# VH-VL binders against Rho GTPase-activating protein gacHH (gacHH), part 10

Target 1, 179 residues: Rho GTPase-activating protein gacHH (gacHH), of Dictyostelium discoideum (Social amoeba) (q86l99r1233to1411)
Amino acid sequence: SNKESLPFRRDVIEKVINHLRENSLDTEGIFRLSGNMESVRGIVKSFAHGEPNLSFEVHNISNALKHYLRSLDPPLIPYEFFLMLLDARKNEDAETIRNIFWKIPSDNRVVLTLLVDLMVKISENSNVNKMNSKNLSIVFGPTILKPRTPTLDRMALMTETQLQCGIIQTFIEDFHYIF

## First folded at step 23 (VH-VL; from j01 with heavy chain D54S S55G)

Design j02
Fold by ESMFold2, last read:
Structure j02 (fold): chain C 179 residues (1-179), chain A 117 residues (1-117), chain B 107 residues (1-107)
Amino acid sequence: as target 1 above (179 residues)
Amino acid sequence: EVQLVESGGDLVQPGGSLRLSCAASGFTFSNYWMHWVRQAPGKGLEWVSFITDSGSVIYYADSVKDRFTISRDNAKKSLYLQMTSLRAEDTAVYYCAKDKWDAFDIWGQGTLVTVSS
Amino acid sequence: EIVMTQSPATLSVSPGERATLSCRASQSVRSDLHWYQQKPGQAPRRLIYDASTRATGIPARFSGSGSGTEFTLTISSLQSEDFAIYYCQQWYDWPPTFGGGTKVEIK
C-alpha cells in the first residue's frame, strides 16, 4: 500500500493526554470500555490533522488516543527497541528497561512519560475507575510497542503479547525508577 | 436470560486431547473478557486461562501452559479450550466464566473431564 | 503469585446464628477481593465483589469487609440455603487466585 500511517504529532498527543488527566480519573472502565466507532474515527482524523477535537464524551477520546497510538508507524516505542525490551522483561531486569527507555528519541520519551504518568494516576484511583496497573497493561500492551514483522505462530504471539503487557505494567509500577 | 453452557467433557486417556466449548447467550459476548476455571473432585477452585474480548491478550496458569489453548469465536458467541497432553491432575469440572471488573459474575454449569488409564 | 488463605476450613453453626469467615492475602490486594458461594453439585455464585459490594440478587444478610490483606465475609442469621462452601478470590495481579474455601455446615 502507498497509504501513509498516521503522523506522530507530539503537541496533539500532549493536549489529548492533558485533557484525559483532567477528565478521566473518575471514569469507570477508562481505556477498557468502547466508544462510538464513527465518533472515534472522526476524532482520530482531527489528531492527524493537528487540530484535536476534544468535544466528545470521554470514552470516545480515550479510544481515539489508543487508536491513534496503534496507527503510528514507527510506533511510539520505535521498532529497534522491541526485542531488547522484551528480553529485558523476560529477565525481569528493570534496570535494563530503564536504560533502554532513556535511549528512545526525546520527543517519544516525553509523550511516553506523560502517557504512563496518566496511567499511574488512573491506577491510584482504581477503586473508582476500576483500572489498576494490571488492567491498564492489558489494554495498552500491544498498542505502544510492536514488532516490525508480526509472527503468525500462535504460541509465539501469545508470549510476545504477554511480554508487551509486562513492559507496560513495569512502566506503571516502577514509574519513578524508570522515568 | 444470560447463560454460559459448557460441553465436550469426556473420559480420556493420559496423553490424550479434548476440546471444550462454551456457548454464550443473553449478553453481547464480544464485549467481555472470558476465563476458564476448573475444580478437581472434592477440591477447590483453580483459574486456568483468560482471553480478552478481542482475543488480543491471552494468559494461562503455569500448570496448563504449553498444553492448553484458549480461543473464542465472537460471531458464534463461543469460547473454547483445546487441551492436549492430558494428565491425571487435569481431571476436573471445567467452568467458563465471564469477567466483570476482575471478578467472575456469570458461570456455566461446568463440564467434567476425566483423565484416567 | 498472591496466596489466599481462608479460615476456618470448616465452620459449624446453628440456623439463625451469625457466621464470620476470614480470608487473608499474602500481599495487599487493596479492595480487589471477591466472595463466592458454592452449593454441592452447583457452579459458584458471586456474592460480594470489591470487598464489600453485594452482587445483585444477593440477600442483605451477606456482607463483606476488609482491605489490604485481611477480609471477612459475614452471614447474619443463617438460613438453610446458606450451608455451602465459600471461596475468596483476587485478581489484583496475575494470576487470579482463590482461597482454599470455608465450609459452613449445620452444628
Scores: ipSAE 0.743, ipTM 0.879, lowest interface PAE 1.1, mean pLDDT 92
Fold by ESMFold2, fold request of step 25:
Structure j02 (fold): chain C 179 residues (1-179), chain A 117 residues (1-117), chain B 107 residues (1-107)
Amino acid sequence: as target 1 above (179 residues)
Amino acid sequence: EVQLVESGGDLVQPGGSLRLSCAASGFTFSNYWMHWVRQAPGKGLEWVSFITDSGSVIYYADSVKDRFTISRDNAKKSLYLQMTSLRAEDTAVYYCAKDKWDAFDIWGQGTLVTVSS
Amino acid sequence: EIVMTQSPATLSVSPGERATLSCRASQSVRSDLHWYQQKPGQAPRRLIYDASTRATGIPARFSGSGSGTEFTLTISSLQSEDFAIYYCQQWYDWPPTFGGGTKVEIK
């Protein structure tokens, strides 16, 4: 039952994002509605082995991507960027957020760009899929940006989570400025 | 039959505490985001708090931040609002509401909280 | 915060006549605008969602229109049971906000 961190596999994530770009833009509640747990577990396992199995209903694939990203250690946005991004978001400073993004390692930037571009495409069709930038920020905020040491204080945790969501929302809404 | 039933409203003194409960039935509670919304007597609706299906993201209105705590127990199909440091302006009927694509499609009957000395 | 402004505050209408209620958002909410009916002593009921879609069981005399910042709820032939307060609501962005309400009185 000891969970291990999963390795960062850029090529796997790119394949999954491209599949979702082609198959999810009209899907109601994408990334918000649940999938079948056994299917999701199997798909995540295929990601970890480097051979993504995408022959599943689209909600299973979107949930598997979220679970895979949550399991990365180090996370997609490396730990050293956490506090500076939160501070920039607290000050509503999109220029600083942009500057920090461009300091992130190249492979991580490419994946993050593809992921946020997918979120932008989904949000542009939110009248159909019901997932605007605010909804996507809620489902992705704690997923890709994490502290090295989680706080035990309830109010501090809530504030951090709100700032994590705010950073994702900024990425989506200001995509063309930041990315 | 889809229902939300609030309970726990009472008369309390300023500075007091109170815990509201909301019992859900007739739908898969664990799949839905939930809200608390309140209405002061003779006044309009005011959103109070939000919690995701898993509890991973929580938000509060600025007027209640640091004094109210939303929580849920998916096994018991229940939503809660722990209120502390209550003030006269917290006097209201409190509704629990089910989120459906950023609207509130199911509301409870409400429970009255009165804060007076 | 997106401020929702409803007008008029009170609308007095004879049975069988048309009622028109307005809701204005302080910034665009696209079509993410919802209407609720609240009868005296009752919880709110969702009437219209996504600006123009009637909720299940809502009579055809209720219609919604608008996008961006300007929205309208129309009751084409007012019935006595339509005496209520009507609220618009958005959650296009944080926080969810309601308008101040329009009280519809049967003349």
Scores: ipSAE 0.762, ipTM 0.894, lowest interface PAE 1.1, mean pLDDT 92
Fold by OpenDDE, look of step 23:
Structure j02 (fold): chain C 179 residues (1-179), chain A 117 residues (1-117), chain B 107 residues (1-107)
Amino acid sequence: as target 1 above (179 residues)
Amino acid sequence: EVQLVESGGDLVQPGGSLRLSCAASGFTFSNYWMHWVRQAPGKGLEWVSFITDSGSVIYYADSVKDRFTISRDNAKKSLYLQMTSLRAEDTAVYYCAKDKWDAFDIWGQGTLVTVSS
Amino acid sequence: EIVMTQSPATLSVSPGERATLSCRASQSVRSDLHWYQQKPGQAPRRLIYDASTRATGIPARFSGSGSGTEFTLTISSLQSEDFAIYYCQQWYDWPPTFGGGTKVEIK
């Protein structure tokens, strides 16, 4: 992924999430199935300019959000929390995860809360949309939680990725406790 | 026609290595998560490994963790399983399987891996 | 991991009779339960996905039901080609797991 980072726009993200909350809960493969790449790029550009273009099919919008979040630097969950969260996940320590979450900067925390709330709602309708907590965590794990320095060791990277996904899954499944 | 074709199965000694390949055709390979599933002779099915469409997320069964490596080449429409430190318990027919909403909708014919001294 | 338990291990049924196969999950998998058929010397074939949806090309005599922890595969009228091993599978949570299988054999 050689994509340039885009500015963090809380207002834009909230609008997009609200749109998806209203229009994507019954969409099969939401956030997983690919949209039209040209459309997705255009939508992502609209995010950067402060006015999200939400006139597209929901897969294009969801993919745009995914790509936008992936491009953030720092990521939605800032780098300084990466190792702490991974360690907490290794120890299956939901309390520590909760405590770490509440140390995240307010704008990031608000967006993260909205995003995970959306994931919860999606997962509750997984019989229709096929996106349970596990699948959503696979999609968003490396998207919003990543290290400042890439891991080079293959096995370490695999473990890291699994922990990333695990954290997101914890966010979804223990939403009411953490958020 | 949607098809998966495994290859690379062989007889190897314990501690040996082997690389399996799975060639996909008839569908957009790069859009799908993929799995390896194995079946020991006369036994049931056991999930082995998982890889996302882009390869960004990988999982292994505990039984093969740190010994097996799953990878994919979307340009070649190929899935791979590098096996190392093979054990007798790894003896099985290995299937590549296409993921569709957490189910395996397409299976290859399988390739036999035999680990024996 | 979620343990999938199939029963019976072997089911003897006469052609034309109804076959009922059970699959139990150690914890809820909601409807993320799938059924496969495997004939001797062949790869598994998906029969039912999402607990009750018949896969393309699968005869109407095959049906799936259940949710949560209890699932059933039913063959309304067993045909000669239906004698095989049937597996249930979940991937509601890691890792994906299979049942031990039920062998449907001719009585």
Scores: ipSAE 0.910, ipTM 0.948, lowest interface PAE 0.5, mean pLDDT 96
Fold by ESMFold2, fold request of step 25:
Structure j02 (fold): chain C 179 residues (1-179), chain A 117 residues (1-117), chain B 107 residues (1-107)
Amino acid sequence: as target 1 above (179 residues)
Amino acid sequence: EVQLVESGGDLVQPGGSLRLSCAASGFTFSNYWMHWVRQAPGKGLEWVSFITDSGSVIYYADSVKDRFTISRDNAKKSLYLQMTSLRAEDTAVYYCAKDKWDAFDIWGQGTLVTVSS
Amino acid sequence: EIVMTQSPATLSVSPGERATLSCRASQSVRSDLHWYQQKPGQAPRRLIYDASTRATGIPARFSGSGSGTEFTLTISSLQSEDFAIYYCQQWYDWPPTFGGGTKVEIK
């Protein structure tokens, strides 16, 4: 299950991102297409134990990274930044988003920078891999930025997920301004 | 072999509710993003709603926001549209459609919703 | 939202002749532009995706071209079964939008 809380391991995430940078830019549907569930589960376990096993087909590795990031508690962007980022995105305020990003703990900022740079590189090759900034924002929005308390209100959930995706899309499209 | 089949279209009064269903077959439904698209009689196509493969991201057209709810059941290979507070301008044929890289590669044959007093 | 404008609204053309349909986007959609055919009483079907790639099973007389804001669907040697309404569609950015359609009538 990807619901169990997992430890934040900066060096593991860096190794996985570097591997994907070298192996995923031409891969159709990277981060969108499914992997083998058993393989993905085993890879996530290797991430959690600090020894990433990257000897798998690239979709299994990309899915494992998503599941690992989804299982972090606190998430990659800590809970206290959730509401302020959503409000800044609702107001289309990229300057405030930048200011909030720079308040995030330094280890998280480094990992987030590497991850979004990977997304920028993927999106620049979207004519081949089919993953533009909008597609990447859909697959990463709820993964990186999560509320502390999940809502059961349909309207609030809709608004939160749209804003989560919008924040990731802003990170990708305004990378050089924000990061 | 690959099919999408809509059902649940009916005649309803303004302010009424209706639930549409879309049954998928011939492909791995749980791997694909899905849409609802509608077409008023004699009019063009209008996108209505979107849901990811896991249901983690949902979007609605402004015209139906807060009145319609999209959902899916991957075990039953089914997509749903719960419609409430229906208006005359919601009268249309409703299609479910399979996403393929920002296009709609498979469409159902549609189900007619008529909202009339 | 990105507005898609199709022209002409109606094309009357004889069988065997060429039909040219235009689609203009209010902002660049790069190549994320798709074409559909809808015959009377039927659901739409995808003809062309990514501006110029023919969908599986679509006859070679259908071709698409363009990028950015200007796109063209061409039907060479029009057949009687090509009487239909044609729509362009983008989802380069939210929300997905369609053009108003071009009705192709066989003269």
Scores: ipSAE 0.752, ipTM 0.890, lowest interface PAE 1.1, mean pLDDT 92

Design j02
Fold by ESMFold2, last read:
Structure j02 (fold): chain C 179 residues (1-179), chain A 117 residues (1-117), chain B 107 residues (1-107)
Amino acid sequence: as target 1 above (179 residues)
Amino acid sequence: EVQLVESGGDLVQPGGSLRLSCAASGFTFSNYWMHWVRQAPGKGLEWVSFITDSGSVIYYADSVKDRFTISRDNAKKSLYLQMTSLRAEDTAVYYCAKDKWDAFDIWGQGTLVTVSS
Amino acid sequence: EIVMTQSPATLSVSPGERATLSCRASQSVRSDLHWYQQKPGQAPRRLIYDASTRATGIPARFSGSGSGTEFTLTISSLQSEDFAIYYCQQWYDWPPTFGGGTKVEIK
């Protein structure tokens, strides 16, 4: 749905996730609180150029990562996996979710593993940072999973969004089983 | 001073429609997740609906799914609840509430919706 | 959904005495448990969040404790303005839910 799709750069995403792992686990509201919009735009530009600039306050980095992931086309989880993951989540079938995850292309799997591992680490410290698996699922659900063609039906869109969040929550809560 | 002010509560017949508004002031409305919570006369509190700061994630209680629509206008610092197909069991005081780390730290005064034939 | 059960439904307490209110969750909510006070004709107000942290402006006589599934709100020396209904609430997981309330009455 972005006018300007951004290139997938595995090396950039790995550097950003590693930076956040080192700097965000004690940060209240990480991934939920706003950053400075001008800083965030500049950081996203640096990601797209392959030269991540991480010399910013941590909320600007976390917001930039979300914006960058939202701008990927195809998304981090490729479109062909969208409906089968939603169906598996609807049936509460973690085994099928695991099987689908392992069919995702290897570069995407590595990035997704690092990203969800970061979410697990954040959620394990939620007494300090206030971001449990439910909160993280809300901020990442529509960012990582997207349909190729978004529905115009309001109730269908809401149901899809809830299932997208549920998949992310399952990834976090069942990390060691799925990943 | 931080406040939320609801409006739009009224007496409505079953099957009718009503739109509630909530005006926010004294905080940066666009940074916060928001909820609607209701309370039937003489009863406890019931969560109704949720919307993220951007509107990207929306949830409803099962009892109001398909009949109620939450929305927000961040430029106008306003939260809305469009209610349709109203039933007697929807009779309640409706509160808008600001989310703060999974709790509701600021509540409006409430607006009464009465559904009666 | 996570069911929140409050006990007792009604608690009769003399002014100056200690009131103890209980809240049980049907599954662990860790410390994601919050308490509200509601006086007649008024909106609820947040008293305690994250099980034990007093909200801004709440008197020290209010304290919260517990984790997991069992939680307690204590009012150490009940004042005339404390006669109200008290609710516990969680949003550890969907949906947010409230307990049925404990009415604190003058004995």
Scores: ipSAE 0.768, ipTM 0.895, lowest interface PAE 1.1, mean pLDDT 92
Fold by OpenDDE, look of step 24:
Structure j02 (fold): chain C 179 residues (1-179), chain A 117 residues (1-117), chain B 107 residues (1-107)
Amino acid sequence: as target 1 above (179 residues)
Amino acid sequence: EVQLVESGGDLVQPGGSLRLSCAASGFTFSNYWMHWVRQAPGKGLEWVSFITDSGSVIYYADSVKDRFTISRDNAKKSLYLQMTSLRAEDTAVYYCAKDKWDAFDIWGQGTLVTVSS
Amino acid sequence: EIVMTQSPATLSVSPGERATLSCRASQSVRSDLHWYQQKPGQAPRRLIYDASTRATGIPARFSGSGSGTEFTLTISSLQSEDFAIYYCQQWYDWPPTFGGGTKVEIK
């Protein structure tokens, strides 16, 4: 995984998401299957420079986006919303999740909306690409929603991770209600 | 040849602990999600646990949550299931299963765990 | 959880006859439905994935159909080696769940 902390660049992310929307919806295992790590690192580097290199096959680009998002500090979903979202998920409270979403800073909210929209589009074609909402949530849960302080207890961490994935799954499945 | 081989099954008393292992070969183990599935004698199949390729995401069936721990060592191409506080109802053949697009395309031969006083 | 219901529990069929096995999901799983065969003393083997795709090495007499909540496994002409228990399985949502199985036995 990429351990570099890269700046949040809305413009770059939007370009990458648009590219994936146009070119990856029928790609088996999109965001799940690994690409060429050297290519991925290069693409991520291009993100940092403000001009995404989109001349690669979609697995490399999707993995680059995933790694880039994972490297953000704060995460795409800022830390202050982490516990609130997890608690809302525990209570299966979609309304609270929606309310929390709309409190997220505007740039983050826009990017999150675009990203989840992409996930929705991908999931709708899961019969071909094999990436349903559950699988996408497994991939993106720990990627864009993280605690400020890591959980030390192993069992608690596992529960936390499941909730992270659950939140993303809720975003996908209840997209029109939340976003 | 793609293969999974479970080991570690044994007879244990209630409340006991046991660690199962699954050795993978014939495929890039580190690229695949893995599962444990069990089958009580004369009964059907029951999913037990899930782990992603990197181990970042783990799920358990409610019946084993807080008692079982799934883990993997990609360098050793091995999957593990640490079982604690074993109960009679945990008696089963335990299979490790390779995930392929939400299906289990490869199964091990299984290893028998018997919990009895 | 999504409950998978298989019917019948036991199906008695003569060699050479057609066997039809049903699997119902309590809610839609789209095409994320898989079939496994388990013979006595053996591990399960994947037969069909994605509702209708035969796994590698599976004879053409096995076919799967259906989507959403209703699925069918068909054995067009039952062979002696086909007497086994068949399970359907979904992982459209958590947790992965299996049907109770259908035992195909010789009439």
Scores: ipSAE 0.911, ipTM 0.949, lowest interface PAE 0.5, mean pLDDT 96

